# VHH binders against Protein DOG1-like 4 (DOGL4), part 81

Target 1, 232 residues: Protein DOG1-like 4 (DOGL4), of Arabidopsis thaliana (Mouse-ear cress) (q84jc2)
Amino acid sequence: MSKMRNLVEEKFLEFYESWVIQLELYLHQLLIAHNNNTMSETELRHLISKLTTHHKAYYTAKWAAIREDVLAFFGSVWLNPLENACSWLTGWKPSMVFRMVDRLRKSRVVLVEAQVKKLEELRVKTKFDEQKIEREMERYQVAMADRKMVELARLGCHVGGESVMVVEAAVRGLSMGLEKMVKAADCVRLKTLKGILDILTPPQCVEFLAAAATFQVQLRRWGNRRHYVTHS

## First folded at step 6 (VHH)

Design v106 (framework vhh_8fcz_2)
Fold by ESMFold2-Fast, scan of step 6:
Structure v106 (fold): chain B 232 residues (1-232), chain A 121 residues (1-121)
Amino acid sequence: as target 1 above (232 residues)
Amino acid sequence: QVQLVESGGGLVQPGGSLRLSCAASGFTFSSYYMNWVRQPPGKGLEWVSGISRSGSYTTYADSVEGRFTIIRDNDKKMVYLQMTSLKTEDTAVYYCAKYEWGSDYTKFDYEGQGTQVTVSS
């Protein structure tokens, strides 16, 4: 590789490559299950459980990594430029998964009225939680331009032992703030995913997870083949 | 030029064991996730197992889980597949392949010539 990576980036890149490859394998199983209506409810629940465990494993690894270097997740080296451009607070935007839910409304699988109502309630709550985090991010960005931070930036041009320690303390504070916001965003992602899966039947869960995984995998392929992101 | 050379195949009885080897050259071996895939007679490619850059993470197809073990040696630029409790269904040509993230999971670059594994009584 031309670009040098720090230890956290190298470790997470190895983890993420393995995680995505396993996701692609699970997607293959989901597509088979979706096209095969002979699978038992127990078999479908087992497959759904594998996917939920897989996503939880991602957040376990991510939170360990951001504790060490949260900035590695802003402009990540394990993501292509398109994936990075489509990121919202270091991951997928929670409300976007309702696009996959919309496919269930348009597909041959019908949602009963009670499910439609619960999904709409979840969508509204997800959007509310999302907007709350966006306001916190805006406040964080305003704090970056705070008089004290501006003064520290000026002092950084004339570094010394005393100035170095003060700047390091400020940088640690900024990193901790970002870590809290990223974890808050990830909690919304996990709550949204769990909420959808709790509302849907096992066959609907398989269809939803297949749609979500297809989008994630396809976005990665599109970014690697840039001509596919041009509609012209 | 990228080259992968598989070896270690042969004829074995059901329940037997076999160790496949893959020698890599022409690329930075330690920077790629490596895979074993197989092609049974008259059928398409089937992914078998994979191993991360340093060997810290491995994954297996459900059909071989608990029976096969994938290992790599980055100093020697080698990938191995230790196969135990072999079944007639494991009969196939086995290929070693490097995989680039974001690629189609069914598309592997620089598959070697393969090594034939035949499991029969």
Scores: ipSAE 0.437, ipTM 0.761, lowest interface PAE 2.4, mean pLDDT 84

Design v107 (from v1 with R98T S100R S102D G103S T104G Q107P H108A Y111S; framework vhh_8fcz_2)
Fold by ESMFold2-Fast, scan of step 6:
Structure v107 (fold): chain B 232 residues (1-232), chain A 122 residues (1-122)
Amino acid sequence: as target 1 above (232 residues)
Amino acid sequence: QVQLVESGGGLVQPGGSLRLSCAASGFTFSSYYMNWVRQPPGKGLEWVSGISRSGSYTTYADSVEGRFTIIRDNDKKMVYLQMTSLKTEDTAVYYCATYRWDSGSYPAFDSEGQGTQVTVSS
């Protein structure tokens, strides 16, 4: 009688709990590297590689899961309500990470003009890809309310072999459409992360990844603390 | 009331092996991610390894990857750390710990037991 009884939700809850605990452990390493500057360039590259691999592992697991049940990722049971409220197409909104990049301009490691130009070009490209997906989702939602879908919805109120099969086919089609859009959004996320890391130096990558992981981890902590009050 | 009781530590030669045990009580063990953390002499706490609720996912610190294996038995409410190829640097008090997201502490390793001493020398 629980959403937690769905096999995909159950398995991904276990995966995600492990994944986000490991993310916080990596965040601790990133903060030590950023604040103390005790690591060599080789050690920084290794740490950045671990974070990159960790994020890729998330999308590998996610894409396997959405192939089975994409709807599990809309209002996910492994996310608290605050995390769900902050989601854009089942994950972080790609353009938001450039706010974290903006913090690097005020950090101890200054961005050079060539980096600023490349980051701005990437930001514009990311925003364009993001808007394209938003328009596709809008078209999808409009299509769900067209005459054919309204007729199928009315038909779904009655039991019968042909009616049941037609409704099931329509629902399968809706799920496949959502899967494609979620994967498209995730591709923008991965391209944006790769693009930023390719532009930044290893110390800047560490600071950027620390900022991103801090936000993700803190959002989870805030949402899991009842009556958490922020004073800003 | 969460209780974790570690055991299995001792004195061992470099290259040797030990199996640490953690007996859990007072909570629904099978619903918790479990960790091993250690404190070397004169140093702070260091995370060693973690295991998911069913045991399907395990993670290890770089320093122990390939040498240590974390295992759990939910029926017996036990978590284990199988240590092989032990090094002098592995000398520490080893603790079993849960992880809390509602804690204000960072990192939030709560419900640590009394620990078990592992000494790797001569």
Scores: ipSAE 0.494, ipTM 0.767, lowest interface PAE 2.0, mean pLDDT 84

Design v108 (from v1 with R98K S102T G103P T104G S105D Y106L; framework vhh_8fcz_2)
Fold by ESMFold2-Fast, scan of step 6:
Structure v108 (fold): chain B 232 residues (1-232), chain A 122 residues (1-122)
Amino acid sequence: as target 1 above (232 residues)
Amino acid sequence: QVQLVESGGGLVQPGGSLRLSCAASGFTFSSYYMNWVRQPPGKGLEWVSGISRSGSYTTYADSVEGRFTIIRDNDKKMVYLQMTSLKTEDTAVYYCAKYSWTPGDLQHFDYEGQGTQVTVSS
C-alpha cells in the first residue's frame, strides 16, 4: 500500500513538474500575443486550443492518479506549502477565477453588456455548485466518524489479522468517497473554465488565460522562494 | 559545487547537424528537470528545450520543434541536444541548465559553465 502510494506520488510529481514548465512556456506565448496584437484570429484560436488541451491533460492524469491514491492529493508532495494552503478540494476554488475575469472589465479589451450578464450568471451557478460540494464534504466527514465508531466497536479489545482487513476495507471506502468528491470539484472547475472561454472573444480568452497562468506560476515561485523542496 | 560542462559545438553549414553534450556533477542529477538555453550574438538568453527527471516528458521552443531532440542518460549524468537542419539563426552559445524554477524565467536557471559555441555559416 505504501509502495503504491509512493509510486503514485513519484509519477505525479514528475508529470506535474513538466506540466507547470509547459504552462509557463504557454504563458510566455500568451503574453506575446496579448502585447503585440499582431496575431490573426486563427493563430489566437490555435493558442487557446493548446491551453485547453493542456488543462484537459492535467485532469486526465489527475483522475488516473486519484483512482490509485486520492489521499496523495491532500497535502501533495509536488506542491509547496503555499500552494497547498491555497487549495480547495485538491485544486483551485472555481469561483476565484472570476477575480481574473474582473480584471478584463478594466482592460483595453472591453466586455460588452451581453458578456457581462452571461459571466455573472456563470459566477452565480459556479458558487451554487461549490456550496453543494461543500455540503457533501461536511456530510462525508460526519459519515466518517460514524463508520469509524462502528468499526472500532466491532473490533472490541481483540486486534488480530481479521481486524487489519476490516480497517483496510474501511479506509478504501473512505478513499472512494473522497475520489467522488474530488472528481465533482474538478468537473465544476472544467465547466467554469469552458463557460468563461465560450463567453469571451479570442483576444479576451488570451488575456484571461494569461492572468490565470501568471497567478498559478507566481504562487508557485513565491512558495518555492520560502521553501524549495528537492525530491530524491 | 554544481557543475555543468557543455561540449560538442563547432562550425557547421546551414542544413547540417551537431550533437551537444552536457556533463553534470555536484547534485542528484536524476532529481532535476534539465534544460538547454542559448544566447545568440548581441541578444538575450533564449530557452531551447527541456527534459523531465526520467526523460518521459520533453518540451521544445517553437523555433526548434521538429529539428532538435533532447535526450538524457541518468546513469552517466549526461544531457544531449541532437540538432538537425541547422539554420543561421541557431548561431549562439549553448548552455546546459539545471532547473530550479519554470523555463520561462531564465534568471532562475543554474548555469555556471562557459557554454559551447555553435556557428552556422556558409
Scores: ipSAE 0.436, ipTM 0.740, lowest interface PAE 2.3, mean pLDDT 83

Design v109 (from v1 with S100T W101Y S102D G103S T104S S105G Q107P; framework vhh_8fcz_2)
Fold by ESMFold2-Fast, scan of step 6:
Structure v109 (fold): chain B 232 residues (1-232), chain A 122 residues (1-122)
Amino acid sequence: as target 1 above (232 residues)
Amino acid sequence: QVQLVESGGGLVQPGGSLRLSCAASGFTFSSYYMNWVRQPPGKGLEWVSGISRSGSYTTYADSVEGRFTIIRDNDKKMVYLQMTSLKTEDTAVYYCARYTYDSSGYPHFDYEGQGTQVTVSS
């Protein structure tokens, strides 16, 4: 509800809505490019550059917002419940994009042996980076039950200003820890995206970006209809 | 009842300027992303420009970027499209469109007005 949203949430909701609408417009261009073999490599590179810039704009806006309120990104008001349920550390799980690449390999896209090797190397590195972040998040969650945090919780409003200052410092520390982990996860996302685009040819990049954008747009559409996805 | 009423179209020479207006009623205007879309004679719909709920974010089609400016006034429930350096390729019926979802959850540009004709010709 807009009345219960803080300023960061209201601003990012407006930004995100605009960002998704532009993504849908870019998806339309990607699908036209994919189905039209007359588009030049220069035109394809221009379109790929637009998508790359668009994704970078998202992270620029996100990092500014999490500096103000990182918790807004856990259970985000600008995402529907299905989108929130599919989030891994406030965004898409980096290794999931290789599922999109695998779908391209089973279509009309022909990947040469050198590309397959580079994609596998990138997949392994991405999985390693993900596991490292998951270990950090586990340690963060365990630290929330640490003796010091339990004692800070017990302080509450029982004593004066020094209790308030100690609690505020602890909350600030928790937020900074989350911000660092979210940024680390976003760096893995950006490195993974860049890595894939660097390996693929322009026509393959267009097909990959179209597949990724289609999934993101469809997930939002499914969630808006309350069509929750469950694994059988 | 959702209503979008476009105006401001006309005949203009190449290099000229026009300002299109869209008056909205029947919905909470300030809660919707608003757009301009156009249909050239004998061609399909082309998205032109969009503006976020408060006007903080704007987007433009490559064909009009740097030449067109989209503005909104939420108090007056108006969307404007300031067009400069007009080209013959800008000749089209221009529609004001609300971004929304149909009953199936599919996103679309809901243009419900009659449009306004822009003709760029010497």
Scores: ipSAE 0.511, ipTM 0.799, lowest interface PAE 2.0, mean pLDDT 85

Design v110 (from v1 with R98K G103E T104G S105K H108A Y111V; framework vhh_8fcz_2)
Fold by ESMFold2-Fast, scan of step 6:
Structure v110 (fold): chain B 232 residues (1-232), chain A 122 residues (1-122)
Amino acid sequence: as target 1 above (232 residues)
Amino acid sequence: QVQLVESGGGLVQPGGSLRLSCAASGFTFSSYYMNWVRQPPGKGLEWVSGISRSGSYTTYADSVEGRFTIIRDNDKKMVYLQMTSLKTEDTAVYYCAKYSWSEGKYQAFDVEGQGTQVTVSS
């Protein structure tokens, strides 16, 4: 792998750095809101709207970038090695978000029975959608390992323009398939996030979003340290 | 080695305008997201505005949105804050800050310079 970044990687690195900095600024606002009981429901809804818009902006930028170079998102240069190691289909694994929800069960803003039931129904649905994507990825990888890999191996033995064109066409096909699956995974992420926020009250939404943003920011900080673990 | 030198502050009337400058040295300026942060008398640091590496993305605190504009010149290694429609609550020491992650730190901004004082009064 080259140290030199392509144009898509350079543009998305600049975008992502800006996006994470803004996320941390929103996290500060969420923590203030969480600790301040005087904010109105309208003020809380405005803050929640800013966070949901911010997350949607990420996927808008991501989908534009993967259309140009989906492979840049498998081992991203804008993510540290720890963030990359924790990725599932280029992002967070949908079922993992429910560990943030589980914190709300022991928070000072307790969930009512109707919310607990709806969250459990959403958890089951999310796991089903997640497993469906995993099966689709497995089918794609099996097909790619058989048909396209054998074809690429055969044609890669030849030198010249004809061989290059066929290899480029096969790689384009691989990229288009990966783009479709990444977008499908991202749709499950957005659907899960929206589902949780639709079930929770505004104060509970603030607590949930603060927990999620805290985890994302802390994971980045842990990975950016010179040492990831302390030796005793 | 990182140095940030702020200038351009002063006394201004409410509704007035002022342009702050920040001269950077000791690092690859064009590779870093840059920020303006401020500290009102006796209060903590408040983030004001930020600008991406090339200047393609800018963001502003709600309190200054529509009134302030952040600009950078990578050839000169400068970042600027154009302030208009100034209010008394904008009174603060303004700092230029490079966003960075560092071991043991959980704050977003490294304030290296001495800042520039902006006073908005009648």
Scores: ipSAE 0.399, ipTM 0.725, lowest interface PAE 2.7, mean pLDDT 83

Design v111 (from v1 with W101I S102G G103D S105E Q107H H108P; framework vhh_8fcz_2)
Fold by ESMFold2-Fast, scan of step 6:
Structure v111 (fold): chain B 232 residues (1-232), chain A 122 residues (1-122)
Amino acid sequence: as target 1 above (232 residues)
Amino acid sequence: QVQLVESGGGLVQPGGSLRLSCAASGFTFSSYYMNWVRQPPGKGLEWVSGISRSGSYTTYADSVEGRFTIIRDNDKKMVYLQMTSLKTEDTAVYYCARYSIGDTEYHPFDYEGQGTQVTVSS
């Protein structure tokens, strides 16, 4: 059974593989746009829109999949061990993205004072939203050790019609709770991404998206070739 | 021995159509994302189109979107590229390519065939 993929895992593996390949192709376009500096504002906005649509497509597919099997996203078969180790509630940690923004401030890309203030406000809000979700996850984990769950675990040793149905109902409740928390985390990710893109100019958006895509693609490469990852 | 053999190229007038074929052997074809890439005269490789394992997901370069269609037949181990409304800018050697996440920053493709020449001119 542990060696068999369910339908959700098979469908999402095919989707994710395609999604990452398209991300790598978009990264190539972002790097050309960044290095060339001759694209019009309209052309840059079109490219940014393509990346935004691409990320939204990921969450549309993910939310459909977690409705069917949320547990598939904890230790995902379509991610390598390094990608899984770097996950926070089935995805990137929202506040981590501000490290990429900080690199933009230290590069040749110049942020004006008003942008810096708005980015810091967004950083504070993002960290607050993360803490709220972490508290929900702690409550969820504590509920796993609640008297009712301990009793259900004991009953699970004695397969019978009524005990089986009670255990199945409890498992459904646990899955629904995880689904809500994953969706809440994804909403923070989308709000953070949108907030950053709304603050940045189109050329700055291209540089930010290129940095983010480079990190995602490089993390996948390092994890697929674990023996090439350095401890420096 | 992994092999990809392209065919179907030729000379065509602007606005014309061509269908390229790629015959795959030496690997589990149905387990790989497949691509078409091209190399115009005097230029580097340019990605054209891609198709997922079962054919459920396809993607296209902006320059060919709406004009080209990629399809696959896993039973026959074939990938096709249906090209319509051809432009002089589509003139290139077309390669069938298997996806790989390699060390190369700009080229995620592990293996390419020998290619098939497409020339669009009057």
Scores: ipSAE 0.453, ipTM 0.753, lowest interface PAE 2.3, mean pLDDT 84

Design v112 (from v1 with R98K S100Q S102G G103T T104D Y106L Q107H H108K; framework vhh_8fcz_2)
Fold by ESMFold2-Fast, scan of step 6:
Structure v112 (fold): chain B 232 residues (1-232), chain A 122 residues (1-122)
Amino acid sequence: as target 1 above (232 residues)
Amino acid sequence: QVQLVESGGGLVQPGGSLRLSCAASGFTFSSYYMNWVRQPPGKGLEWVSGISRSGSYTTYADSVEGRFTIIRDNDKKMVYLQMTSLKTEDTAVYYCAKYQWGTDSLHKFDYEGQGTQVTVSS
């Protein structure tokens, strides 16, 4: 039965809810750190480490869940419609993160010329990797259409239990292809995040992470308000 | 109507232990992430601990990690906070809180109790 699919969705819904609440708690710490000029480099690096560990925990949980049911991540039940509308291959679009980086150029924390150059090189590399995945997605959709036609043809020529097994094998093949693409996209996301943090100073990292977390948390709040019910 | 009723507070000496309880009603308890927050004398609200809807995931403030344990019983609609190795800095009114989405402020919690007073002193 499809009970195993329901368990993946329910398990990840609980994980994601906890993960986003923890992100909001970390956001509060980032905002305090940003306003306190007296925090040591060691204290700032510790906070940045908490955030990077938190994001890595997300991908560890996601990749485990995707091995069981990758389709759960396309139109996810743990995301509201606004969050789903902003998704690119089950997550944030890597190149969009540089719009948050551009805000640092106008902030009190000044980027030096060497950092600007490295960030631009990373932006170009990220855009290239992103477009490569988009081309792979297009090729996959063409192949998927052909496999769906074969699947439909086999379903129409029902010969008992043997036909069911063939259809299930085809669906598993489609899922494996999607899993590889999603993991490739997630690798670009992680490389982009690490690259930015490696280029920025600790105070700049705090400002960047605060901007990113603020966007993610606010997007969830705006979308959830449409379905939020409160009784006093 | 959402109701959260806290109990179990009291006067305890440094190094002592207390178990706080929160009885919830008026909402589908098993569908919400639950928190303990506290307000020390003369200070604002401080988040203490949180627990996921089934109890599989827990989180603690750095100041209480290793000393406090949050647990829940969905059948009884209860959240508990087991406190050990209590310090004078733990003196506060403790509130049980449901996490609330759809507000314009950070760390907004939905709570409707008078809290339970914990005083750590000789």
Scores: ipSAE 0.488, ipTM 0.787, lowest interface PAE 2.2, mean pLDDT 84

Design v113 (from v1 with R98K S100G W101Y S102W G103S T104D S105T Y106G Q107L H108P; framework vhh_8fcz_2)
Fold by ESMFold2-Fast, scan of step 6:
Structure v113 (fold): chain B 232 residues (1-232), chain A 122 residues (1-122)
Amino acid sequence: as target 1 above (232 residues)
Amino acid sequence: QVQLVESGGGLVQPGGSLRLSCAASGFTFSSYYMNWVRQPPGKGLEWVSGISRSGSYTTYADSVEGRFTIIRDNDKKMVYLQMTSLKTEDTAVYYCAKYGYWSDTGLPFDYEGQGTQVTVSS
């Protein structure tokens, strides 16, 4: 329903704006915690838990929205053009977070050998899961060009009762396939974030989350100021 | 020109209640996320609460969660902060602010009003 699709986009735009503003507030708290060693382990774990809950809230809202309109997440109206240009399957590319982890190696917080080993194992697995999803999406896109889809496109040009029903069923199947791919990508994102946080100490988690939030917030700010990566 | 006019502050005893009001003008109020921030005597700005464009999403600082309620009326261009179970630590100048960008303290607020003083004292 086109009216419901518009409402889904409007509702998620409001949600996402609120979510990003709260992320900026959490980033402020993370930066204070990073620059101040007076916080207890309990206080640090509480802050980390707030960020974890915040990210889970995003995926809860996203998965509810994609059940209604997954296509809203491809070229999203709540993202600026730079954010959309940098998206991989409706979000951040999972392997990208290891760039934030590499930043920790140059920090005052020392990674022990056991952590380095576990992070490398997680990096390899994340890249493998990411590539598997990329190949699945490629197969999905190629399937759009097969004879059956070409025939359905032709039928869509001739409005009739039976033809309309067949086209409607094909469109639903297409959307369901995209929803499955998006959820698979989001699961890799969540597994990667959880894996990193499980390996790191609370001070290291704060530094990592601060780096990740800083990147996300700055990308949004750059795009909102029309600082494009490329011009057409 | 953006204007935010806060009111409703005063002297109140611990455990008391106050309702703060913010009247907005000079911008499309219903298109902005709105916040309450406060500045205790001799301290920096502290974020208190926020509310989304339509009022569907609200968030609170841990220190006020369960005691304060933020609400808005887009037809009247008003933001309210209902404060209950007030504590001495809530003593501050309270400001209404819309979302924005600045680099000074890392807080993303723009166009703070003149403020309204809340004093919680016995």
Scores: ipSAE 0.515, ipTM 0.798, lowest interface PAE 2.1, mean pLDDT 84

Design v114 (from v1 with W101S S102W T104D S105E Q107L H108P Y111S; framework vhh_8fcz_2)
Fold by ESMFold2-Fast, scan of step 6:
Structure v114 (fold): chain B 232 residues (1-232), chain A 122 residues (1-122)
Amino acid sequence: as target 1 above (232 residues)
Amino acid sequence: QVQLVESGGGLVQPGGSLRLSCAASGFTFSSYYMNWVRQPPGKGLEWVSGISRSGSYTTYADSVEGRFTIIRDNDKKMVYLQMTSLKTEDTAVYYCARYSSWGDEYLPFDSEGQGTQVTVSS
């Protein structure tokens, strides 16, 4: 099992590093597009499509990996401690992206009334879906704690091969339940991202995606720099 | 201490091929994502291609997709760019670049070599 877990972690670490580097390169393209008013709508839509495909590729790889070892995504080795501290159910908290949307509203890029209304409707729906998942996770954690308590009590009475079987059953049960919840959370993330992009114009999409990518990249840089502070 | 030495550039006719090489030293080569970037005359740096630590994942700019192949040899600490079907638009100084999350704010590279000139003309 340890060897299997190490392999999943090793493979996803290499995948994630490559994925983030590609995101940084797309961020560079988004920043050029934002500063260049000569790009056509077709060119902007192509760039937006590349970013959308890139995010979908992440979830395709993630779902394949969690099928093998969902626990690798709780306290991931491919994320630094700051990135791990900022995660909600193995990723970004869906409602938090509306803070980036609020920046668009306050910029000189003006959102029309119809867009504001649709974004608010999407925000409310996203928070509702998010809270539903949080309630399910709480119920799961309570149930899992009860099971672990019973198992710990039993292990205190019996030592040997029976203990191994009980632990394996508990881990398998934990993994299956967590996989379902992680996928549910990721579906909310993807629906929220798609919803925002469907509401915004191509130039607004570029600005939104640039803000989101900047935050993700900067968070990683801040966390990585923590280990390299020299004094004197 | 970190050194990247590019070679293999030259003059080639449109439709031709070249293989660029980058020799790396001064760091744990097998722990870094590696890139090729280029600078056309009078323009800024343009990312061309990237390769993951083991070579399992490769990525290409749209302008070179299907024409260029990035390869690495971790034992020799080398990264290569096999270029085919070269166009006049591929004329540039080509640099080997190491990925860093502390790199330039706009590009995720912290170390570049001196470059190798590729000129595509008849």
Scores: ipSAE 0.499, ipTM 0.794, lowest interface PAE 2.2, mean pLDDT 84

